# VH-VL binders against Stromal cell-derived factor 2-like protein (SDF2), part 19

Target 1, 181 residues: Stromal cell-derived factor 2-like protein (SDF2), of Arabidopsis thaliana (Mouse-ear cress) (q93ze8)
Amino acid sequence: VEITYGSAIKLMHEKTKFRLHSHDVPYGSGSGQQSVTGFPGVVDSNSYWIVKPVPGTTEKQGDAVKSGATIRLQHMKTRKWLHSHLHASPISGNLEVSCFGDDTNSDTGDHWKLIIEGSGKTWKQDQRVRLQHIDTSGYLHSHDKKYQRIAGGQQEVCGIREKKADNIWLAAEGVYLPLNE
Key: E = the ipSAE of ESMFold2; O = the ipSAE of ESMFold2 at other seeds; V2 = 0.75 times the mean of E and O plus 0.25 times the DockQ between their complexes.

## First folded at step 7 (VH-VL; framework fv_acimtamig)

Design d3 (from c6 with light chain Y49D; at its last look DockQ between E and O 0.81; V2 from the best seeds 0.00; counts 0 for: pae E 3.2 > 2)
Fold by ESMFold2 at other seeds, look of step 7:
Structure d3 (fold): chain C 181 residues (1-181), chain A 120 residues (1-120), chain B 106 residues (1-106)
Amino acid sequence: as target 1 above (181 residues)
Amino acid sequence: QVQLVQSGAEVKKPGESLKVSCKASGYTFTDYYMHWVRQAPGQGLEWMGIINPSSGYTSYAQKFQGRVTMTRDTSTSTVYMELSSLRSEDTAVYYCARDSYSTGWYEDYWGQGTLVTVSS
Amino acid sequence: SYVLTQPSSVSVAPGQTATISCGGHNIGSKSVHWYQQRPGQSPVLVIYDDSDRPSGIPERFSGSNSGNTATLTISGTQAMDEADYYCQVWDYSSDVFGGGTKLTVL
């Protein structure tokens, strides 16, 4: 199944099977922005992310997402954007990944380059991809390091500057909008 | 192998701007962030900010916000730091320093420093 | 506004062990890095991540970090070790340096 702009998807970390998750709980230190974690369960309403184009581009709802495209990911329930910046992440001290903004407030810290592993030309369900943050050059990353206080039992999600096996994600469950034409 | 070569010493008057260059060699320029750190005569090290040469994204220390601009030219592997509205207390040696790659948030290689003197 | 506190100077005789402290609230939860700066020279990294040595740094340099204090230790101190020493952390979004410690070998 093609991933189109407007689709609401879960992003599964390939190695640990945890899904990218957020909810209205800010990080306790640092930015104070909404926390982003890996969640162990498949059934979770806070793991849906809406695929959106960058403002000022020509892509429309229902268009396929091409390899190398710059995209935004909006957290469905809170309407905030998947975000990163030059701030230390809470557990590993890598790049903090958060949710920030709202429907009317977005900046370049919300921009991610889609990198499809292999030869695929458009983004499809269960395809191995990386998301590289434009401002920091960090890859969306997770690892088997769990929070104990904040989001207990959930994994840290951060950005790292190296390509590693732990920054591969798959579009898993979701509501996929049909491909235009 | 890694080298950071900075532009030469300068003498400035209050109200002017300074612009220091830092040319990197011996590594992939866009893979590493670059810090700028200054040191007033007889004083300690003071962080000014950081740039990602790949994107041009910057973050500045609050003290310098509004006066400092960091840029880069990827074709020449060079970063620049510009400080405007100079005052006598801006007299310092200005260093570029490469951020560590995967271990993060420390300066593993430093330029030779650029002395900037601000006097009337 | 995170603050690192260092003594302004430390004096040791040649061959003695020098210890340079770096105080900070809960610094034991942070990764501490150390730089040596000889007169008229650029800083040089001597310890990173509390206790790791970069290639080319002598084994007599070591570091530790716990509680509210990080420590740089130089065993068998030599005249060439006479320099200023700075501790540093990345405090969320900013570099923070200690005020520096002048090590005198006499």
Scores: ipSAE 0.594, ipTM 0.870, lowest interface PAE 2.2, mean pLDDT 92
Fold by ESMFold2, look of step 7:
Structure d3 (fold): chain C 181 residues (1-181), chain A 120 residues (1-120), chain B 106 residues (1-106)
Amino acid sequence: as target 1 above (181 residues)
Amino acid sequence: QVQLVQSGAEVKKPGESLKVSCKASGYTFTDYYMHWVRQAPGQGLEWMGIINPSSGYTSYAQKFQGRVTMTRDTSTSTVYMELSSLRSEDTAVYYCARDSYSTGWYEDYWGQGTLVTVSS
Amino acid sequence: SYVLTQPSSVSVAPGQTATISCGGHNIGSKSVHWYQQRPGQSPVLVIYDDSDRPSGIPERFSGSNSGNTATLTISGTQAMDEADYYCQVWDYSSDVFGGGTKLTVL
């Protein structure tokens, strides 16, 4: 199944099987922006992310997402954008990953390059991918380091500039919009 | 192997601007952030900001917001730092310094420094 | 704004052990890096991530970080170690340097 612009998907961290998660709980330090974590359960309404193009591009709802495309990921429940910047992440001191903005407010800190592992030309469900932040060059990353206070038992999600096994993600469960093509 | 070569010393008057270049060699230019750090005579190190040569993204120390601009030219593997509205307090040696590759956030290689003197 | 505090100077006899402190609130939760700057030269990295040595830095340089204090230790101090030493952390989105410590080897 092709991932199209407009699809609402869960992103599973390949190594730990945790899903990318957010909710209206800000980081207690650093930016103070909405926290982003890895969630251990499969059933979670706060793990849906809507795939959106960058404004000013020609991509439309239902178009396939090509390898190397720059995209945005909108948290479905809170409408904030997956975001990164130079603040230190809470546990490991890597790049902080947060949710920022709303339906009408987005900046370049919301832009992620889709990198498909292997020879695939378009993004498909269960395909191994990386998401590289445009501004910082950090890869969306997680590891088996868990919060004690902010989101007990959930894993830190951060950005790391080095390609590692721990920055591979899969589009897992979701509501996949039909391909226009 | 890794080498950061900066432009030569300058003498400036208050109100002018300076622009220092830093040419990188011996590594993949766009893989590493570049810091700018200055040192006034007899004083310590003062961080000015950082640039990602891959994207052109910058972040500046609050003290220099509105006066500093960092740019790069990927075709020549060169970063630039421009400081405007110079004052006598801006007299310093200006260094470019390469950030570590991973999540280190430290300066593993430094340029030779560029002395800028601001005097009336 | 995060502040790192270093003594202005430290004196040591040749062959003795020098210790240079770097104080900061909860600095033990941060990664501390150390630079040596000899007179008229650019800084060079001597310790990163609290205790790791870059290639080419002698084993007599070591570091530790706990609580509110990080420490650079130079054992068997030599005349060539006479320099200014700076600690540094990355705090949120900024580098923070300590004020520097002048190491004098007599």
Scores: ipSAE 0.433, ipTM 0.821, lowest interface PAE 3.2, mean pLDDT 91
ESMFold2 (binder alone), look of step 7: mean pLDDT 94; pTM 0.958

Design d4 (from c6 with heavy chain S55K; at its last look DockQ between E and O 0.05; V2 from the best seeds 0.00; counts 0 for: pae O 15.3 > 2, placed apart)
Fold by ESMFold2 at other seeds, look of step 7:
Structure d4 (fold): chain C 181 residues (1-181), chain A 120 residues (1-120), chain B 106 residues (1-106)
Amino acid sequence: as target 1 above (181 residues)
Amino acid sequence: QVQLVQSGAEVKKPGESLKVSCKASGYTFTDYYMHWVRQAPGQGLEWMGIINPSKGYTSYAQKFQGRVTMTRDTSTSTVYMELSSLRSEDTAVYYCARDSYSTGWYEDYWGQGTLVTVSS
Amino acid sequence: SYVLTQPSSVSVAPGQTATISCGGHNIGSKSVHWYQQRPGQSPVLVIYYDSDRPSGIPERFSGSNSGNTATLTISGTQAMDEADYYCQVWDYSSDVFGGGTKLTVL
């Protein structure tokens, strides 16, 4: 199944099987922006992310997402954008990954390069991918380090500039919009 | 070889601003963040902030928020640190230090330091 | 607001083992880096990520980190190791340095 712009998907961390998650709970440190974590359950309404193009490009809803494309990921429930910056992540001190903005406010901190592992030309379900943040060069990353209080039992999600096995993600469950002709 | 070469020592009056330069060579300038760290005479290391030279994004230590500005010039591979409204307690050696590329958030190479003396 | 605490000084005889501590709340959950600063010189990285050595740093330098304490260990200490040593973590969008430890080799 093809991932198209407008699809709402869950992103599963390959190694830990946790899904990329957010909710209206800000970090207690760093930027104070909305927290982004890895969530252990498959059935979770806060793990849906809508695939959007960068403003001012020609990509339209229903278009396939090409390898190397710059995209945005909007948290379905809160409408904020997956975001990163130089603030330190709470557990590991890596790049903080947060949610920021709204339907009408987005900046370049919301831009991620899709890197498809292997020879695939367009993004498909269950394909191994990395998301590299444009502004910081950090790869979206997670590990088995868990929060104890806010988001207890959930994993830290952060950015790391080194390409590692722990920055591989799969598009898992979702509502996939039909591919355009 | 990675080298960070800083501008020379300066003497300043209270209320003035300083601007220290740090020219990088021996690596791809825009791939590595740059820290600024100062050290008052006989004292320890004090972090001032960090800059992403690719996009110019910065994060400053709270103590210096509102007084410090970090910029870069990618055409000359140079980072700058400006500190305004100088006081005698700003007398220090100012270091630029390169952030690691592949492991992150530590200073793997340091400049030679720039002594700035703030006196009447 | 994270704080790293180091002893102000440590003395060791040549050939013996020097141990420099770096205390912090739950520091074992953080990556700790160590710098050597000889008099009149810039700091030099000697340990990163708790225990890794940069190229050119002698094997007698080692590090560990667990609980509330990170430790820099110098075995077979030599006169050239006499310097100030700083621990550092990245925390909450900030670089945090310890106060420094003066190592004296007598």
Scores: ipSAE 0.005, ipTM 0.479, lowest interface PAE 15.3, mean pLDDT 87
Fold by ESMFold2, look of step 7:
Structure d4 (fold): chain C 181 residues (1-181), chain A 120 residues (1-120), chain B 106 residues (1-106)
Amino acid sequence: as target 1 above (181 residues)
Amino acid sequence: QVQLVQSGAEVKKPGESLKVSCKASGYTFTDYYMHWVRQAPGQGLEWMGIINPSKGYTSYAQKFQGRVTMTRDTSTSTVYMELSSLRSEDTAVYYCARDSYSTGWYEDYWGQGTLVTVSS
Amino acid sequence: SYVLTQPSSVSVAPGQTATISCGGHNIGSKSVHWYQQRPGQSPVLVIYYDSDRPSGIPERFSGSNSGNTATLTISGTQAMDEADYYCQVWDYSSDVFGGGTKLTVL
């Protein structure tokens, strides 16, 4: 199944099987922005992310997402954008990944390059991909390091500049908009 | 103890360029974006652009595109703003201002300002 | 090209409450920040995120934001509050400042 602009998807961390998650709980350190974590359950309404193009590009709803495209990911429930910057992540001290903005407020800290592993030309469900943050060069990354209190049992999501096995993600469950004919 | 110390006042002629420095201290320089904002005599604040000191990426207000260049030197924790092809209308106080700890896009600390006068 | 609109001036008697408006289309969905600039000085942040007060700013400064209007409120105004006040948002990829409001304490 093709991932199209406008689809709402869950992103599963390949190695740990945790889904990318957020909710209206700010980090206690770093930016103070809305936290982004890995969530262990498959059933979670806070793990949906809407695939959006960068403003000023020609991509429209229902278009396939090409390898190498720069995209944004909007958290469905809170409408904030997956975001990164230079603040340290809470557990490992890597690049903090957060949610920021709203439907009308987005900046370059919300821009991610889609990198498809292997020979695929367009993004498909269950395909191995990386998301590289444009401003920091950090890959969206997770590991089996868990929060104790605020996000108890959820794992840290951060950015790291090194390409590693632990920054592979799969588009898993979702509401997929049909591909344009 | 955050400080932004700017270079001193300048007098310029039309057609010349200016270059204002802003030396940061009291924090990790590469963790914060830096804005440049100017204020003509008796006028309001006018945003000129922003620099990411970690990677050197810049974004400029449309009005200044093609005339402004922002750079930084991470070894001295200093940002620079250069404005070329000066006109008398460029007479202003030029401020550097630190973006917040990325909790939002607002300016939490401002430099003392640099008066640049472009005469006749 | 988002636009913020402020009145050019506001006058208030000492000890009274001053209100300074900042108008913008659907500004209530944005985070509004406020700066005070005394004559000959650099701007100083007095309110961020609509209503939060930085450390060292007197509690008589407060803010609100809903619909198409954000408001800076100064209670118990003092002569030292005479200054220009600017509202600001970050809109997409740029800072947007209001035109400024001169507060006069008579």
Scores: ipSAE 0.007, ipTM 0.496, lowest interface PAE 12.5, mean pLDDT 88
ESMFold2 (binder alone), look of step 7: mean pLDDT 95; pTM 0.963

Design d5 (from c6 with heavy chain Y101W; at its last look DockQ between E and O 0.90; V2 from the best seeds 0.00; counts 0 for: pae O 2.4 > 2)
Fold by ESMFold2, look of step 7:
Structure d5 (fold): chain C 181 residues (1-181), chain A 120 residues (1-120), chain B 106 residues (1-106)
Amino acid sequence: as target 1 above (181 residues)
Amino acid sequence: QVQLVQSGAEVKKPGESLKVSCKASGYTFTDYYMHWVRQAPGQGLEWMGIINPSSGYTSYAQKFQGRVTMTRDTSTSTVYMELSSLRSEDTAVYYCARDSWSTGWYEDYWGQGTLVTVSS
Amino acid sequence: SYVLTQPSSVSVAPGQTATISCGGHNIGSKSVHWYQQRPGQSPVLVIYYDSDRPSGIPERFSGSNSGNTATLTISGTQAMDEADYYCQVWDYSSDVFGGGTKLTVL
């Protein structure tokens, strides 16, 4: 199944099987922006992300997402954008990944390059991909480092500049908007 | 062999702007962030900001926000730092310094420094 | 806003051990890096991630970090070790340097 602009998907971290998750709880340190974590369960309303094009491109709802495209990911429940910047992540001191903005406020910190592993030309369900942040050049990354006192067994999500196995993600569960003709 | 070669010393008057260049060699220029750090005479090190040469994205120390601009030219592997509305307290040696690989948040290689003197 | 505190000077006899402290609130939870700056020269990294030594830095340089204090230790101190030493952390979005410590080998 093809991932199209407008699809609402869960992103599963390949190595740990945790899904990209957020909720209206800010980081206690660092930026103070809305936290982004890996969530262990498959049933979670806070793990849906809407695939959106960046402003000023020709992509429309229902279009396929090509390898190398710059996209935004909107957290469905809170309407904030998956975001990164030059702040240290809470556990590992890597690049902080957060949610920021709203339906009417988005900046270049919300822009991610889709990189499809292998020879695929368009993004499909269960395909191995990386998301490289445009401003920081960091890859969306996670690892089996868990929050203890808060977030209840959720794992750190961060950005790192090094291409590693731990920055591979799959579009797993979701509501896949039908492909345009 | 990593090298950061900066432009030569300058004398400026208050109200002018300075622009220091830092040419990188011996590594892939766009793979590493670049810091700018200054040091007033007889004083310690003061961080000014950081640039990602790949994207041109910058983050500045609060003290310099609105006065500093960092840019790069990927075709010449050169980073620039411009500081506007100079005052006498901007007299310092200005350093470029490369961030470590994998965004380690420390400066593993430093330029030779550029002395900028601001006087009337 | 995060502050690193260093003594302004430390004096040691040649061959003795020099200890340079870097104080900060909960600095033990941060990664501390150290730079040597000889007179008229650029800083040079001597310790990173609290205790790691770059290639070319003598083994007599070591570091530790716990609680509220990070420490640079120079064993068998030599005349060439006379310099200013700075500790540094990255505090979320900002590089923070200590005020510097002048090491004198008498």
Scores: ipSAE 0.604, ipTM 0.876, lowest interface PAE 2.3, mean pLDDT 92
Fold by ESMFold2 at other seeds, look of step 7:
Structure d5 (fold): chain C 181 residues (1-181), chain A 120 residues (1-120), chain B 106 residues (1-106)
Amino acid sequence: as target 1 above (181 residues)
Amino acid sequence: QVQLVQSGAEVKKPGESLKVSCKASGYTFTDYYMHWVRQAPGQGLEWMGIINPSSGYTSYAQKFQGRVTMTRDTSTSTVYMELSSLRSEDTAVYYCARDSWSTGWYEDYWGQGTLVTVSS
Amino acid sequence: SYVLTQPSSVSVAPGQTATISCGGHNIGSKSVHWYQQRPGQSPVLVIYYDSDRPSGIPERFSGSNSGNTATLTISGTQAMDEADYYCQVWDYSSDVFGGGTKLTVL
């Protein structure tokens, strides 16, 4: 199944099987922006991300997402954008990944390059991909470093500049908008 | 083998701009962030900002926001720092310094420094 | 804005142990890095992540960080250790340097 602009998808961290998650709980220190974590459960309404093009491009809803495309990922429930910047992440001190903005406010910190591992030309479900942040050059990354167990054992999500096994993600569950024409 | 070579000393007047270059060699230029740090005579180190040479993305210390611009030229492996509207308090040695390999937020290699004197 | 405080000077006799403090609110939760600056020279990294030494830094340099104080320790202090020493943290989005400590070996 093709991933198209407008699709609402979960992104699963390949190694740990945790899904990219956010909700209206800001980081307690640093930026104070909405936190982004890895969530252990597969049934979670806060793990849906809408695939959007960068403003000013010709891509439209239902178009396939090509390898190397710059995209945005909007958190479905809070409408904020997956974001990164030159700030230290809370647990590991890597690059902080947060949610920022709203439906009408987005900046270059919301821009991610889709990198398909292997020779695939368009993004498909269960395909191994990386998301490289344009401003910081950091790859979306997670690891077995967890917040308090009271917070459900959620994992830190951060950016790192090195390609590692821990920055491979798969488009898993979702509502996949049909390919145009 | 890592080397950061900065442009030579400058004498400026208040109200002018300075522009210091920092040429990197001995490593992959775009793999490491670059900091700029200055040191007024007899004073401590003061951070000015950071640039990602790969994207050109910058983040500046609040004190310098609006006066500092950091740029790079990937074809020459060179970072530039420009400071505008100079005043006597800007007299300092200006250093470029490479961030650590894994974005560790510390400066593992420093340039030789560029003395800029602002005097009437 | 986050502030790091250092004593302006520390004096030790040759062969003795020097300690240079770096005070900050809850600095024990941060990673502290240390730089040596000899007269007329650029800073040189001597400790990173509280206690790690870069290649080429003697084992007599060590660091610790707990509570509100980080410490650079130089055992068997030698005349060549006479320099200014700066602590540094990355306070989320910016570098913060301490004011510097002049180590005198007499």
Scores: ipSAE 0.578, ipTM 0.865, lowest interface PAE 2.4, mean pLDDT 92
ESMFold2 (binder alone), look of step 7: mean pLDDT 95; pTM 0.962

Design d6 (from c6 with heavy chain S102Q; at its last look DockQ between E and O 0.95; V2 from the best seeds 0.00; counts 0 for: pae E 2.5 > 2)
Fold by ESMFold2, look of step 7:
Structure d6 (fold): chain C 181 residues (1-181), chain A 120 residues (1-120), chain B 106 residues (1-106)
Amino acid sequence: as target 1 above (181 residues)
Amino acid sequence: QVQLVQSGAEVKKPGESLKVSCKASGYTFTDYYMHWVRQAPGQGLEWMGIINPSSGYTSYAQKFQGRVTMTRDTSTSTVYMELSSLRSEDTAVYYCARDSYQTGWYEDYWGQGTLVTVSS
Amino acid sequence: SYVLTQPSSVSVAPGQTATISCGGHNIGSKSVHWYQQRPGQSPVLVIYYDSDRPSGIPERFSGSNSGNTATLTISGTQAMDEADYYCQVWDYSSDVFGGGTKLTVL
């Protein structure tokens, strides 16, 4: 199925099968922003992300998301935006990925370029994609490094500037809004 | 062969601005962040900030916030650092230095340095 | 602000082992990098990630990091090793350099 703007989806890390997760638990050091992690379970209400266009563009709810589009991902429960910046990530010292802002506060740190592996023109469920952060050039990335404390058993999510197998994600479970046209 | 070639020495008066260039060669310019670090005479190294040449995104040391601006020109593979409202304390050698490819947060190659003297 | 502390100077006889310390709160949980700066020259990276050597750096340079202290070690110290040495970490959003240590080979 097509991923449309307004869809609420889980993003599964291809290699580890962990889903992109967040909740109101800040990083204990560094930025202090809301933590973003990989969660091992399929049943998790904190793994839903709403696909949103960048402000000032013409895309509307129900439009397909084109390969190469710049998008935002809003955490459904906390309304904060998937975000990155030039801060060291807590475990690996890569680029920190966090949630920041709210319904009325969003900046360029929330902007991600959708890159579809292969020749697909629009984003579809179970398609292999990367998300490249506009400001830092880092790809949304995860690995088998896990937190001991704040998010015990959950894995680090960070940004890495090099394309690697570990920065492939799939849109898995979700509520996919039908295409407009 | 990685090289970072900086603009020549400058003499400035208090209140003026300096602008140092750093031309990169021997690698893909937009794949690496660039740092600026200065060193006052007889003193240690002082970090000023970092730029992503791909996007132009910057982050500055708190001490220089509001006085420093870093920019780049991808067509010439050149990074610029401008420091405004100069004081005698800004007399230093200014270095550009390349970060590692995977954002290792260390400076693997350094420019030759640019001496800037601020005096009345 | 995170602070790195280095001794101002270290003296060593030729052929002996020099050690240069870099103190910081919980520095053992950070990645420490080391630079050599000869008089009138730009800094040169000699150790990164606590203990790794870049290509072209002699094997006599090594590093370690645990607890509150990182250490640069130069075995078989030579006259050409006379220089200032700086430790550095990235502290979340900024570089932090130590104050520098002047190594003298007597």
Scores: ipSAE 0.567, ipTM 0.864, lowest interface PAE 2.5, mean pLDDT 92
Fold by ESMFold2 at other seeds, look of step 7:
Structure d6 (fold): chain C 181 residues (1-181), chain A 120 residues (1-120), chain B 106 residues (1-106)
Amino acid sequence: as target 1 above (181 residues)
Amino acid sequence: QVQLVQSGAEVKKPGESLKVSCKASGYTFTDYYMHWVRQAPGQGLEWMGIINPSSGYTSYAQKFQGRVTMTRDTSTSTVYMELSSLRSEDTAVYYCARDSYQTGWYEDYWGQGTLVTVSS
Amino acid sequence: SYVLTQPSSVSVAPGQTATISCGGHNIGSKSVHWYQQRPGQSPVLVIYYDSDRPSGIPERFSGSNSGNTATLTISGTQAMDEADYYCQVWDYSSDVFGGGTKLTVL
């Protein structure tokens, strides 16, 4: 199935099967922005992300997302945007990935380039993709480094400037809006 | 062989602007962030900010917000730092310094420095 | 913001061991880097991530970090080691340097 703008999806880390997760708990030792982690369970209401275009572009709800497109990902429950910047991540000291802003406040730190592995022209469910942050050049990344104080053994999510196996993600469960075509 | 070659020394008057260039060679320019650090005479090192040469994205030390602008030209592998509204306290040696490849948050190679003197 | 404290000077006889401290609140939870600056020259990285040496730095340079103190140690100190030494951390969004330590070899 095609991923369209407006779809609410879970992003699964290919290697560990953890889903991209956030909730209204700020990082304690850093930016103070809302934390983003990998969550081990499939049943989790805090793992839904709404695919949105960058403002001022011609993409609209229901359009397919093309390879190479710049997109935003809005955390469904908190309405904040998946975000990165030049701050050290809490465990590994890589690039911090956080949630920032709200429905009316978004900046270039919320912009991610969709990179489809292989020959696909548009983003589909269960397809191997990377998300490269525009401002920092970091790829959305996770690894087997867990927060000790977070229940369920949640994993660090960060940005890494080098392509690695650990920055491959798949669109998994979700509410997928129908293609306009 | 990594090299960071900076523009020559300058003498400026208060109220003017300075612009220092830093030409990189011996590595892939866009793979590494670049820091700017200054050192006033007889003083320690003072961080000014960082730029991602790939995107042009910058982050500045609070002290310099509103006065500093960092830019780059990827075709010449060159980073620029401009500091406006100069005062005598801005007399310093200005360094560009490369961050490590994996964003290690340390400066692995430094330019030779550019002395800027601000005097009335 | 985060503060790193270094002694202003350290003196050592040639061939002896020099120890330069870098104090900071809970610095043991941070990665500490060290730079050597000879008079009239730019800084040179001598230690990164507390204890790692870049290629070309002699094995007599070593580092440690625990609690509230990071330490640069130079064994078998030579006249060429006479320089200013700076510790540094990245405190999330800011590069923070210590005030510098003048090492005198006499």
Scores: ipSAE 0.577, ipTM 0.868, lowest interface PAE 2.4, mean pLDDT 92
ESMFold2 (binder alone), look of step 7: mean pLDDT 95; pTM 0.965

